# VH-VL binders against Riboflavin kinase, part 28

Target 1, 134 residues: Riboflavin kinase, of Devosia riboflavina (a0a087m355)
Amino acid sequence: MGIRLSGCVIHGDKRGRKLGFPTANLSIAPGVELPPDGVYSCIVWLPGQTTHHGATASVGNNPTFDDVKERRVEIYIHDFDGTLYGHELNICLLTRLRDMRRFSGLDDLTGQTERDVAQSRAMLAHHALTGLLP
Below, E stands for the ipSAE of ESMFold2; O stands for the ipSAE of ESMFold2 at other seeds; V2 stands for 0.75 times the mean of E and O plus 0.25 times the DockQ between their complexes.

## First folded at step 19 (VH-VL; framework fv_roledumab)

Design N3 (from K2 with heavy chain I50F I110S; at its last look DockQ between E and O 0.85; V2 from the best seeds 0.00; counts 0 for: pae O 3.1 > 2)
Fold by ESMFold2 at other seeds, look of step 19:
Structure N3 (fold): chain C 134 residues (1-134), chain A 121 residues (1-121), chain B 107 residues (1-107)
Amino acid sequence: as target 1 above (134 residues)
Amino acid sequence: QVQLVESGGGVVQPGRSLRLSCTASGFTFSDYGMHWVRQAPAKGLEWVAFISWDGDDKWYADSVKGRFTFSRDNSQDTLYLQLNSLRPEDTAVYYCARTGIYWSDYSFDSWGQGTMVTVSS
Amino acid sequence: AIRMTQSPSSFSASTGDRVTITCRASQDISKYVAWYQQKSGKAPKFLIYYASTLQSGVPSRFSGSGSGTDFTLTINSLQSEDFATYYCQQYDTWPLTFGQGTRVEIT
């Protein structure tokens, strides 16, 4: 079911918390097979837990100074507002909701994020995901 | 309406310096990352530098690293590119360009009309 | 740095023609490609981003396609205002790089 990923949480966009969508960025090892870029419904297991939260994830490019291709996985965990920096997360990417797009401003980004989260919640409600393990 | 206006170009001798400016209007300047892109006469486009929305992150093309410095003043909606130790191969039209606000958006949706820099003895 | 190789370097065409320009990346760049139109003496104009998404206000005769390493810009029914130089640009990896340009000329 879905695509399983793990990684340590690192800092991402400094503006996410101010916009009401604090995100966790995962450091993903080079060579790990990633799904096509886009926005996904997903589930995440918080550190030390075998139960999960719903989440919304973005998979995309992460240009680097050293010319190597890196990928970024940025996660908004639904109904969670804690700190995870330095912790390992396990996630499962489920339904791809949309392609990457450009935004005409921060209001556009926030509005799209709200719609993505609503779609992610709706998709997750269509699956009985209780009891899934990391 | 998004508008970008470059200035500060001119003719200078090799080894001299210039400071380019780009004034922005018609959008919330402090929300956007910005670039300089140049085009030598009768040549293609070359990316020169990037600066993040808050000015904290900057990247440069190898050909200009250590000689060019990119900065921004969000209180005046203005970009600056300090061009030091200029070489004849730096001769180009210099464009400022706006990129997207999202971390994956590095295409150039708006461009100024450019300012010409000529480096010649 | 990722090389973006455009083909052809120039292309002679008439109004009404279908024009196809290709861009090949030296490595997989997913869909992180933009296309620009530049007329002589003018700044580039943004046409397409994310390989296939048309920028608002750009005529629907323009389209883009591709993913991975091979990308195409198509102009259906070329108009007199479309004679210009076209550039692809990748934004997957620093440094950001452009193709060398394709000049679409009147026959």
Scores: ipSAE 0.441, ipTM 0.834, lowest interface PAE 3.1, mean pLDDT 88
Fold by ESMFold2, look of step 19:
Structure N3 (fold): chain C 134 residues (1-134), chain A 121 residues (1-121), chain B 107 residues (1-107)
Amino acid sequence: as target 1 above (134 residues)
Amino acid sequence: QVQLVESGGGVVQPGRSLRLSCTASGFTFSDYGMHWVRQAPAKGLEWVAFISWDGDDKWYADSVKGRFTFSRDNSQDTLYLQLNSLRPEDTAVYYCARTGIYWSDYSFDSWGQGTMVTVSS
Amino acid sequence: AIRMTQSPSSFSASTGDRVTITCRASQDISKYVAWYQQKSGKAPKFLIYYASTLQSGVPSRFSGSGSGTDFTLTINSLQSEDFATYYCQQYDTWPLTFGQGTRVEIT
């Protein structure tokens, strides 16, 4: 099964909406173990809703000056263009799609993000059809 | 193809100031975060400062915080490092370096050839 | 600040040798490590990022491995152009820090 997480929404990448992928960062509670860094297909439950949305999540480093290792979870919710700042989201990370990588420019990042989202949608559709979604 | 060219180094007395610049070409400068890294003679590498792609976030090593100021002009593809209250221990070759565009990548993929700063009485 | 400790400090080798350089972090930094090559009087050259991924144009005789606290740079079949100083760098935590360097010298 998937890995369930919850967290409060804070700001994502400032350039995300212009690039066509508005994102949200989740503030993850202390002591929660996160899966290996990378990009994941996932599902989210929006506040006050019992149905879920598909999403694509990135898990990576979150540098601070206090020498404490901290992780960042950044989420693009498929087919959603609302505001969730300050709300708590529940998510389930499903399939790890790839490792973190470097990008040669914003067009490279956008192209990879488009491919990640397409893969995430395909994996979620397959899981829904086979009844394997949590 | 990516080029970073530092300038503004020189020999100065302790307590004086110097302004370094780094001119970029061969890439979309305004998409990238940038760093300064220095190397004292016959010594290892020391990270000095970071500036985000838009200039909104800046971080400094403790050894230079309060004395050095990092800025960028994205219309001229140029970085500036203002070095104030210079000390002999600031003597080093100063490199500008480019980091990745993604929020998790702070490795240095491109480096200038450096400019030498000597602080000596 | 996260201390990066390289071993050995220097290494004498001949062309064709396998060279192994280690880098130990003072705390878990996952795979957020890069490696650089520096020749005398020149700027560092980017070799490896995310502990094991080669930068474009870097010869395949270079490889990196490790996660957590222990990382390794390996040069298989050392070439004459590989005599240089090598640095590891962590980018998990501010401030960004480098190892002290490992000088690979010709015997």
Scores: ipSAE 0.532, ipTM 0.859, lowest interface PAE 2.4, mean pLDDT 88
ESMFold2 (binder alone), look of step 19: mean pLDDT 93; pTM 0.945

Design N4 (from K2 with heavy chain I110S, light chain S30D Y50W; at its last look DockQ between E and O 0.84; V2 from the best seeds 0.00; counts 0 for: pae E 5.2 > 2)
Fold by ESMFold2 at other seeds, look of step 19:
Structure N4 (fold): chain C 134 residues (1-134), chain A 121 residues (1-121), chain B 107 residues (1-107)
Amino acid sequence: as target 1 above (134 residues)
Amino acid sequence: QVQLVESGGGVVQPGRSLRLSCTASGFTFSDYGMHWVRQAPAKGLEWVAIISWDGDDKWYADSVKGRFTFSRDNSQDTLYLQLNSLRPEDTAVYYCARTGIYWSDYSFDSWGQGTMVTVSS
Amino acid sequence: AIRMTQSPSSFSASTGDRVTITCRASQDIDKYVAWYQQKSGKAPKFLIYWASTLQSGVPSRFSGSGSGTDFTLTINSLQSEDFATYYCQQYDTWPLTFGQGTRVEIT
């Protein structure tokens, strides 16, 4: 029982491509109910496609200089290396893999990202096996 | 051990300029966003500015916007804060501070000793 | 800007007391709160982040709790070295803001 979301891909942190995990950053409208902050296994539908891709998503705050709380979803789409800036994506967040954490450096962040992606792939395979994948 | 050392504080007249520096050691400086936070004598803390890990993005408190300029030199592990058009209300100890690497992690885990800026005639 | 209101502004306590400091945000900030200790003449020291996660090397007598708008810092069994001013800080929205501070005086 996933949580379905949509959002526009915005310009994000250029660190992801440098680390080998290019991400799409989605701006989620204020007031939309999101699951607890953290890292999730998820699936995504690319623009104009009816099939889905596996993905790994981070959900957190998006500090802004406006009066309304804003949330951001940073998503790494498995086995995808294109660009989606300015497009709408549809996402389904599935299993929460971990809380947000602090990192001691880029090697730490890269290593954790590799583990998150591996865990996301495993959880998506489990969902497919049990018939819980939408 | 993480170490941040500020310098460049002093006593100046209103309307004058000053440049603060902060040198970093004990961590990979270019991985981290950095901040300036100030504290007026016997008062609380006020956030001043943030700069991204690569120096490309900068944000300022409204009280200093247009007067202060934040920059960094990742080859020298050094931050700079240019203080222009100084006012008496800018009188404070100025701290440089390190924030987390990830985009949601804007707490200050390490602080320098501070450098005192006094603006008076 | 989000106002962070601490209470009390100051109070006295004895060694061994449980001390609770509260911080209220002017809007929902989830758990994006940090706490700092500042001793006279020194830079602030990082204690807690994400409302309740204790920074490495901080004594376990310190704890944090809360989410949304109401947050607390608790010092269990106050020690003589805990005399200081404590600040909360939100990092949910820009500009980042601090509470006005709570001075803990040891009698």
Scores: ipSAE 0.341, ipTM 0.799, lowest interface PAE 4.0, mean pLDDT 86
Fold by ESMFold2, look of step 19:
Structure N4 (fold): chain C 134 residues (1-134), chain A 121 residues (1-121), chain B 107 residues (1-107)
Amino acid sequence: as target 1 above (134 residues)
Amino acid sequence: QVQLVESGGGVVQPGRSLRLSCTASGFTFSDYGMHWVRQAPAKGLEWVAIISWDGDDKWYADSVKGRFTFSRDNSQDTLYLQLNSLRPEDTAVYYCARTGIYWSDYSFDSWGQGTMVTVSS
Amino acid sequence: AIRMTQSPSSFSASTGDRVTITCRASQDIDKYVAWYQQKSGKAPKFLIYWASTLQSGVPSRFSGSGSGTDFTLTINSLQSEDFATYYCQQYDTWPLTFGQGTRVEIT
């Protein structure tokens, strides 16, 4: 079942709130093996909870000025809009939905995000996820 | 049609200052992070600075850090680069360049025509 | 900073030739490479990003490949407008860095 990851929630570029898709940005330690960059359906456990939420994640790099490659996972947690900065999240990446791509503007990004979320919800509806723990 | 037009280049003596501008059109300027990239005569390209879409975050190459200041005015679709304490090695054509709108997307899909800065006695 | 080394530094070619330019990174940069074309006195033109994705409007005779440390730009059938200098650029690690350029000249 999927690829399990953990990370600390850090600040992103804050554009997701402007577009109606608040995201948690997870900083993943250097040296942790990540799946290929892309967009995934996933599940997430909020801090202290044993039940999970559905989510949609983007996996990619986040260059740092320390010449150390920092891997980042940007997560939109379905039906959640709270704040998690500074907390540790546990996630499980499930189905890879698409490659990363460039966007011609925010309308293009928003439209693609809506499609990704819809596809993620559909994939998660078909998984047998009962009883999974962080 | 994306257009970026730099201005403010010129010939100045070492230790002086210039202010470069870049005016954008043909796209929603406030959606994009922006860069300055320079090219010394008959040389390759050197990244200089980045500014986030909202102007809140800025980063600089070590060669210019502390001397150059990047800013933007999203109401006027304009970038500014203040070049202080100029040195002969800052002599270059300065390009503004547009980056992608996503955090992993730091390639340069659009470039201005460049403005020449010459630092010489 | 990541050093990007292009090879060759220059070469001569004829129209119709298949030309190959290589770019080697000093460390693993996954697929975070872009390629640019620059004609004398002009700004660079964006060709390829994410090592192999062709920018919209770029002729299909251009292609990119590679991952990790070794990357290649290929022009399948060189046209007269393709004589220029080509640069690779990494965007895996700050500072963003460019290769030194490869000048493609007419025979």
Scores: ipSAE 0.228, ipTM 0.758, lowest interface PAE 5.2, mean pLDDT 85
ESMFold2 (binder alone), look of step 19: mean pLDDT 91; pTM 0.923

Design N5 (from K2 with heavy chain I110S, light chain T93V; at its last look DockQ between E and O 0.72; V2 from the best seeds 0.00; counts 0 for: pae O 2.6 > 2)
Fold by ESMFold2, look of step 19:
Structure N5 (fold): chain C 134 residues (1-134), chain A 121 residues (1-121), chain B 107 residues (1-107)
Amino acid sequence: as target 1 above (134 residues)
Amino acid sequence: QVQLVESGGGVVQPGRSLRLSCTASGFTFSDYGMHWVRQAPAKGLEWVAIISWDGDDKWYADSVKGRFTFSRDNSQDTLYLQLNSLRPEDTAVYYCARTGIYWSDYSFDSWGQGTMVTVSS
Amino acid sequence: AIRMTQSPSSFSASTGDRVTITCRASQDISKYVAWYQQKSGKAPKFLIYYASTLQSGVPSRFSGSGSGTDFTLTINSLQSEDFATYYCQQYDVWPLTFGQGTRVEIT
């Protein structure tokens, strides 16, 4: 089972592209129930496509002064490097991989991101083989 | 290993200005967002401002908006806080502090020794 | 803004005591809480983040717990260097806010 969400892509983190993991930030409608904070394996449908992409998502606190957002959802779409600003994405959060954590530097963050992506890819491959993808 | 050193505090009359600085060493300064936090005499801690790692984004507490300006020079590993239109309630020790590198972590793992600003007639 | 209320505001303890300090948030802040120790005339020292994760180099007699609105800092077997003021801080939403402090005093 998964948690389905949709949201409009707002400006992503400028530094993610520098680190080789460009991310999209989603604006989630107020009142939408989000799962516990953490990092998730997930799948994403791009606008107008029925084929999904694998992804890795972070759900966490709201670090912006934008009073219309309740939580932050940041997504790295596997094997994708296009631009999605202003587009609506539909996603399904599947398996919670870990809690949010503090990083000692950019190398630590990059290494953890690589491990998260690897775990997400493995989980998604298993779910596809067993018919557990939504 | 992480070291933060504030300077520029002093005694000034209301309505005047000061410029605080904070020099960083022992870490890659340009990778981190940075904060100012202040503490009035015999009082608790109050967050003042944050600046992003590249200096492009800045946010301020309501009590200082429009009067204080935060900037950074990543080539000199230095932060600046311009304090304009100072009021007696701005009297405090001002600390610079380092935040977490990831967007979810805004705890302060390293603090400078502080610099005292006194605003009095 | 989220109000962080610490309890008690102060208390006396002896070395070897188990000390508990609480912090209550005015709304649910998940686990986005940090704890700091401040000795007179010095800058705050980072102890705990994400409510329960101990910062590297902090003695294991310190621990944190809680989520939602109620958080606790515990010092198991108080040492002479632990007499100080302790602050909680939330970082769930802006503006970042601190508790008013709890002073742990010697007997």
Scores: ipSAE 0.553, ipTM 0.865, lowest interface PAE 2.4, mean pLDDT 88
Fold by ESMFold2 at other seeds, look of step 19:
Structure N5 (fold): chain C 134 residues (1-134), chain A 121 residues (1-121), chain B 107 residues (1-107)
Amino acid sequence: as target 1 above (134 residues)
Amino acid sequence: QVQLVESGGGVVQPGRSLRLSCTASGFTFSDYGMHWVRQAPAKGLEWVAIISWDGDDKWYADSVKGRFTFSRDNSQDTLYLQLNSLRPEDTAVYYCARTGIYWSDYSFDSWGQGTMVTVSS
Amino acid sequence: AIRMTQSPSSFSASTGDRVTITCRASQDISKYVAWYQQKSGKAPKFLIYYASTLQSGVPSRFSGSGSGTDFTLTINSLQSEDFATYYCQQYDVWPLTFGQGTRVEIT
């Protein structure tokens, strides 16, 4: 069910918390095959836990190094506002909700994020995910 | 209406310095990352540098790294590019350009009209 | 750095013609391609991003396609204001790079 990934939480765009959607950015090893770019409903296991949280993830380009094809995975964990910097997360990407897009401003980005999260929550509410392990 | 206006170009001898400026209007400047892109006479476009919305992160093309310094003043809606140790190969029109607001989009949706830098003995 | 190679270098055409410009990347860049129009003595103008998405205010006669390494800009019915130089740009990997340009000229 879905695509399993793991990675260490690193710093990303600092504005997420101010906009009401604090996110964790995952460092994924170079050469790891990721699913197609886009926005996903997903589940996350926090450090040391065997129960999961619902989440919404973005997979996209990460042009930080010459000639190295690197991807960025940015995750908003539903109903969680703590910090996980430096910790390893395990996630499972489930349903691809949409393609990446361009935004005309922060209000446009916030509005789309609200819609993505709502759609992610709805999809997760309709799945039988109990008992899944990291 | 988004407007970007470059200034500070001119004719200088090799090894000298110039400071370019770009003033922004018609949008919330502090929300956007910004770039410099240059075009040598009758040549194509070359990306020069990017600066993050808050000015904390900067990246440079290898051809200018160590010689050029990019900065911004969000209180004045202004970008600066310090051009040191100029070479004839730096001769170009220099454009400032606005990047997308989201971290995945590094295309250039708005451009200034450019300022000409000529490096000649 | 990723090389972006445009074809052709120049293109002679008449009003009403269908114009196709190709851009090839030296490695897979997914859909992270933008297209720009530049008229003589002017700054570039943003046309297309994510390979195929038209920027707001750009006429619908412009379209883009492609993924991976091969990308195309098409002008379905050329207008007099479309005679210009066109550039592709990749934004998947640092450094950001442009194609060498394709000049669309009046016959």
Scores: ipSAE 0.549, ipTM 0.865, lowest interface PAE 2.6, mean pLDDT 88
ESMFold2 (binder alone), look of step 19: mean pLDDT 91; pTM 0.921

Design N6 (from K2 with heavy chain G100S I110S; at its last look DockQ between E and O 0.59; V2 from the best seeds 0.00; counts 0 for: pae O 8.2 > 2)
Fold by ESMFold2, look of step 19:
Structure N6 (fold): chain C 134 residues (1-134), chain A 121 residues (1-121), chain B 107 residues (1-107)
Amino acid sequence: as target 1 above (134 residues)
Amino acid sequence: QVQLVESGGGVVQPGRSLRLSCTASGFTFSDYGMHWVRQAPAKGLEWVAIISWDGDDKWYADSVKGRFTFSRDNSQDTLYLQLNSLRPEDTAVYYCARTSIYWSDYSFDSWGQGTMVTVSS
Amino acid sequence: AIRMTQSPSSFSASTGDRVTITCRASQDISKYVAWYQQKSGKAPKFLIYYASTLQSGVPSRFSGSGSGTDFTLTINSLQSEDFATYYCQQYDTWPLTFGQGTRVEIT
C-alpha cells in the first residue's frame, strides 16, 4: 500500500485557513525519500489515535537558507479544523492526483484546491481503508 | 497589466544609506510574496531578499543580512528596501520582482524596470 | 549555495538558427529551474519555469528540458527579437541563484 511518512507540524504560511483549506505543514527529516512532487490523496493519523482521517497532500521542494536540503509536505485534513502545531503526524500517501503547477492568483489556487479535495474524497471513498493503523 | 516601479536609487558614498521603493499595480498586491534582486554593472543577477505576503516573514542573502531591511505596506501597494552601511560591492541595479503565492514556486513572473544604486567615493 | 553554470558564455547566431544554451547545477535540483531573457538596459523577462513549462505568451519556438543537474533552453528558428542575454535560475534551495548568463549576439 501507499507511501508511509511522518513529520512534525511546523508553522504554516497562514494563507490556507483564510482560503477555507487550513493545512498542516510537515517537516520531513533529511534523507527521507519522498515520492515524485505532486498532489496526493492520503490518510493521516494524529498522535495517540488509531482512527485515520482523509486528507489531500502536496509534496514539493522548499528552498532553505542553509546547506541542508529540506522537503515539506503540506496536508489539508478533510473535515478537520483543529490546531496541530508541534504535533507529529503519521501519513500514508495513496494516489497521485496531479503534478505541481503555478497559480495566477487566489481564485486559481482556490479553484484548483477545491478540485483536488473533491478528487481526493472520491478516491478515498472508493478505497477500503477502514481499520488501518499508522 | 502587472506593473512594478522602483525608485529611490542614487549615488552615495560608502557607509551611507538609501531607501528604495517599489509600487505595484494591476494585481492584488497583498496576495503575493515579493523579492528584491540586484545586478551589478555588466554582471549577472543576485537574489537579495524575500518578504511574505503579509510582511511578517523576511529572509535575506548573506551578503546583505544585518544591513538591509525589507518591509511592505499593503495599504499602499508598496515595498521598501532600506539599504544601510552601503559598500562599493552593493553597486547595482535593484529590481523588485513578483513570485507565486504557492510556497514551492519561486520563479519571477514580473519584474520592475530597476533603480540604480552607485556606491563610490 | 547552489552554483548554476551556463554554457556557452556567448556566441554569434543568425536569424533562423537553432540555439541551445545549457545550465548545470552543482547539486540535484529536480526540475526547479526557470529561464529568463534580458535585453540590454531592460529588466529580465520570464520564459520558462519548472524546467520545461512555457509561460503564457512566450512563443512556442522556446523550449526547456532537463532534470537533476543538467538543463537546456532551446530557441528553434531564432528571430530578430531573440538577440539577448539568457539566465537560468534555480529555486530548489535558498538562496535563489542564477547562472552567469549567455549572450546571444547577431553575426
Scores: ipSAE 0.035, ipTM 0.693, lowest interface PAE 8.0, mean pLDDT 83
Fold by ESMFold2 at other seeds, look of step 19:
Structure N6 (fold): chain C 134 residues (1-134), chain A 121 residues (1-121), chain B 107 residues (1-107)
Amino acid sequence: as target 1 above (134 residues)
Amino acid sequence: QVQLVESGGGVVQPGRSLRLSCTASGFTFSDYGMHWVRQAPAKGLEWVAIISWDGDDKWYADSVKGRFTFSRDNSQDTLYLQLNSLRPEDTAVYYCARTSIYWSDYSFDSWGQGTMVTVSS
Amino acid sequence: AIRMTQSPSSFSASTGDRVTITCRASQDISKYVAWYQQKSGKAPKFLIYYASTLQSGVPSRFSGSGSGTDFTLTINSLQSEDFATYYCQQYDTWPLTFGQGTRVEIT
């Protein structure tokens, strides 16, 4: 089942808040193998919790100009409205939903993000993920 | 129709300064990160600088770091590049370029016509 | 910095020819490659991103492929308006870098 990862939440460029999908950017340790770049359905465990939340993740190389360049996983946690900056998250990437693509503008990106989230929720509802631990 | 128009180029002596501008139209400027890319005469392309959509984050090529300053005014849909302590090797056409609004896509989907900077003694 | 090496440096061709331009990265850059066309005295024109995805409005005779370190731009049936210099660009790792260019010239 899926690819298990952990990482510390770092500051992103805040684009997700503009879209209404605030995201957490994870700093993944060097040398960790990631699946092909793309958008994934995933689950996440908040700090100290054994129950999970559904999520939608982008996997790619997202360099930050302020820090040493690392592999990045950008996560929108479904139905979560808080901040986790500086905290460590555990995640499991499940189903690859699509490749990266270019967008013609903010409305195009917003519409695609809404579809990605809807598809992620549907895929997660299809799987019996109850009782999974980090 | 996306349009980027650079201005402010000219001929200057080494050690002097110029300020380049880029005026944007045909898109929501404040949604996009922006770049400067330059091309020396009869040479290839060199990335110079990036600025985030809100202007809070800026990064520079090592060749210009500490000498060039990138800024944007989202109320005027305008980019600025301050070129200080110019050297002959800074001689180039300077293009402003738009990046994708996707978080990790730093390709250049739209380019201005360029403005020529010549640094000679 | 990642060096992008294009081959060939120049290429003479006739209309209707299949033209292939290669770009090799000095490190694995996944699919984070873009291609640009530049005519003399003009700004570059965006053709392809993510190694193989055509920008809207680019003719279907253009295609891109590759992943990792080796990338290819192909023009399946060269047209008179395709004589230009072509650049690859990586956007995987800072600083962003371009290949040195490949000039496609009329025979």
Scores: ipSAE 0.023, ipTM 0.675, lowest interface PAE 8.2, mean pLDDT 83
ESMFold2 (binder alone), look of step 19: mean pLDDT 91; pTM 0.923

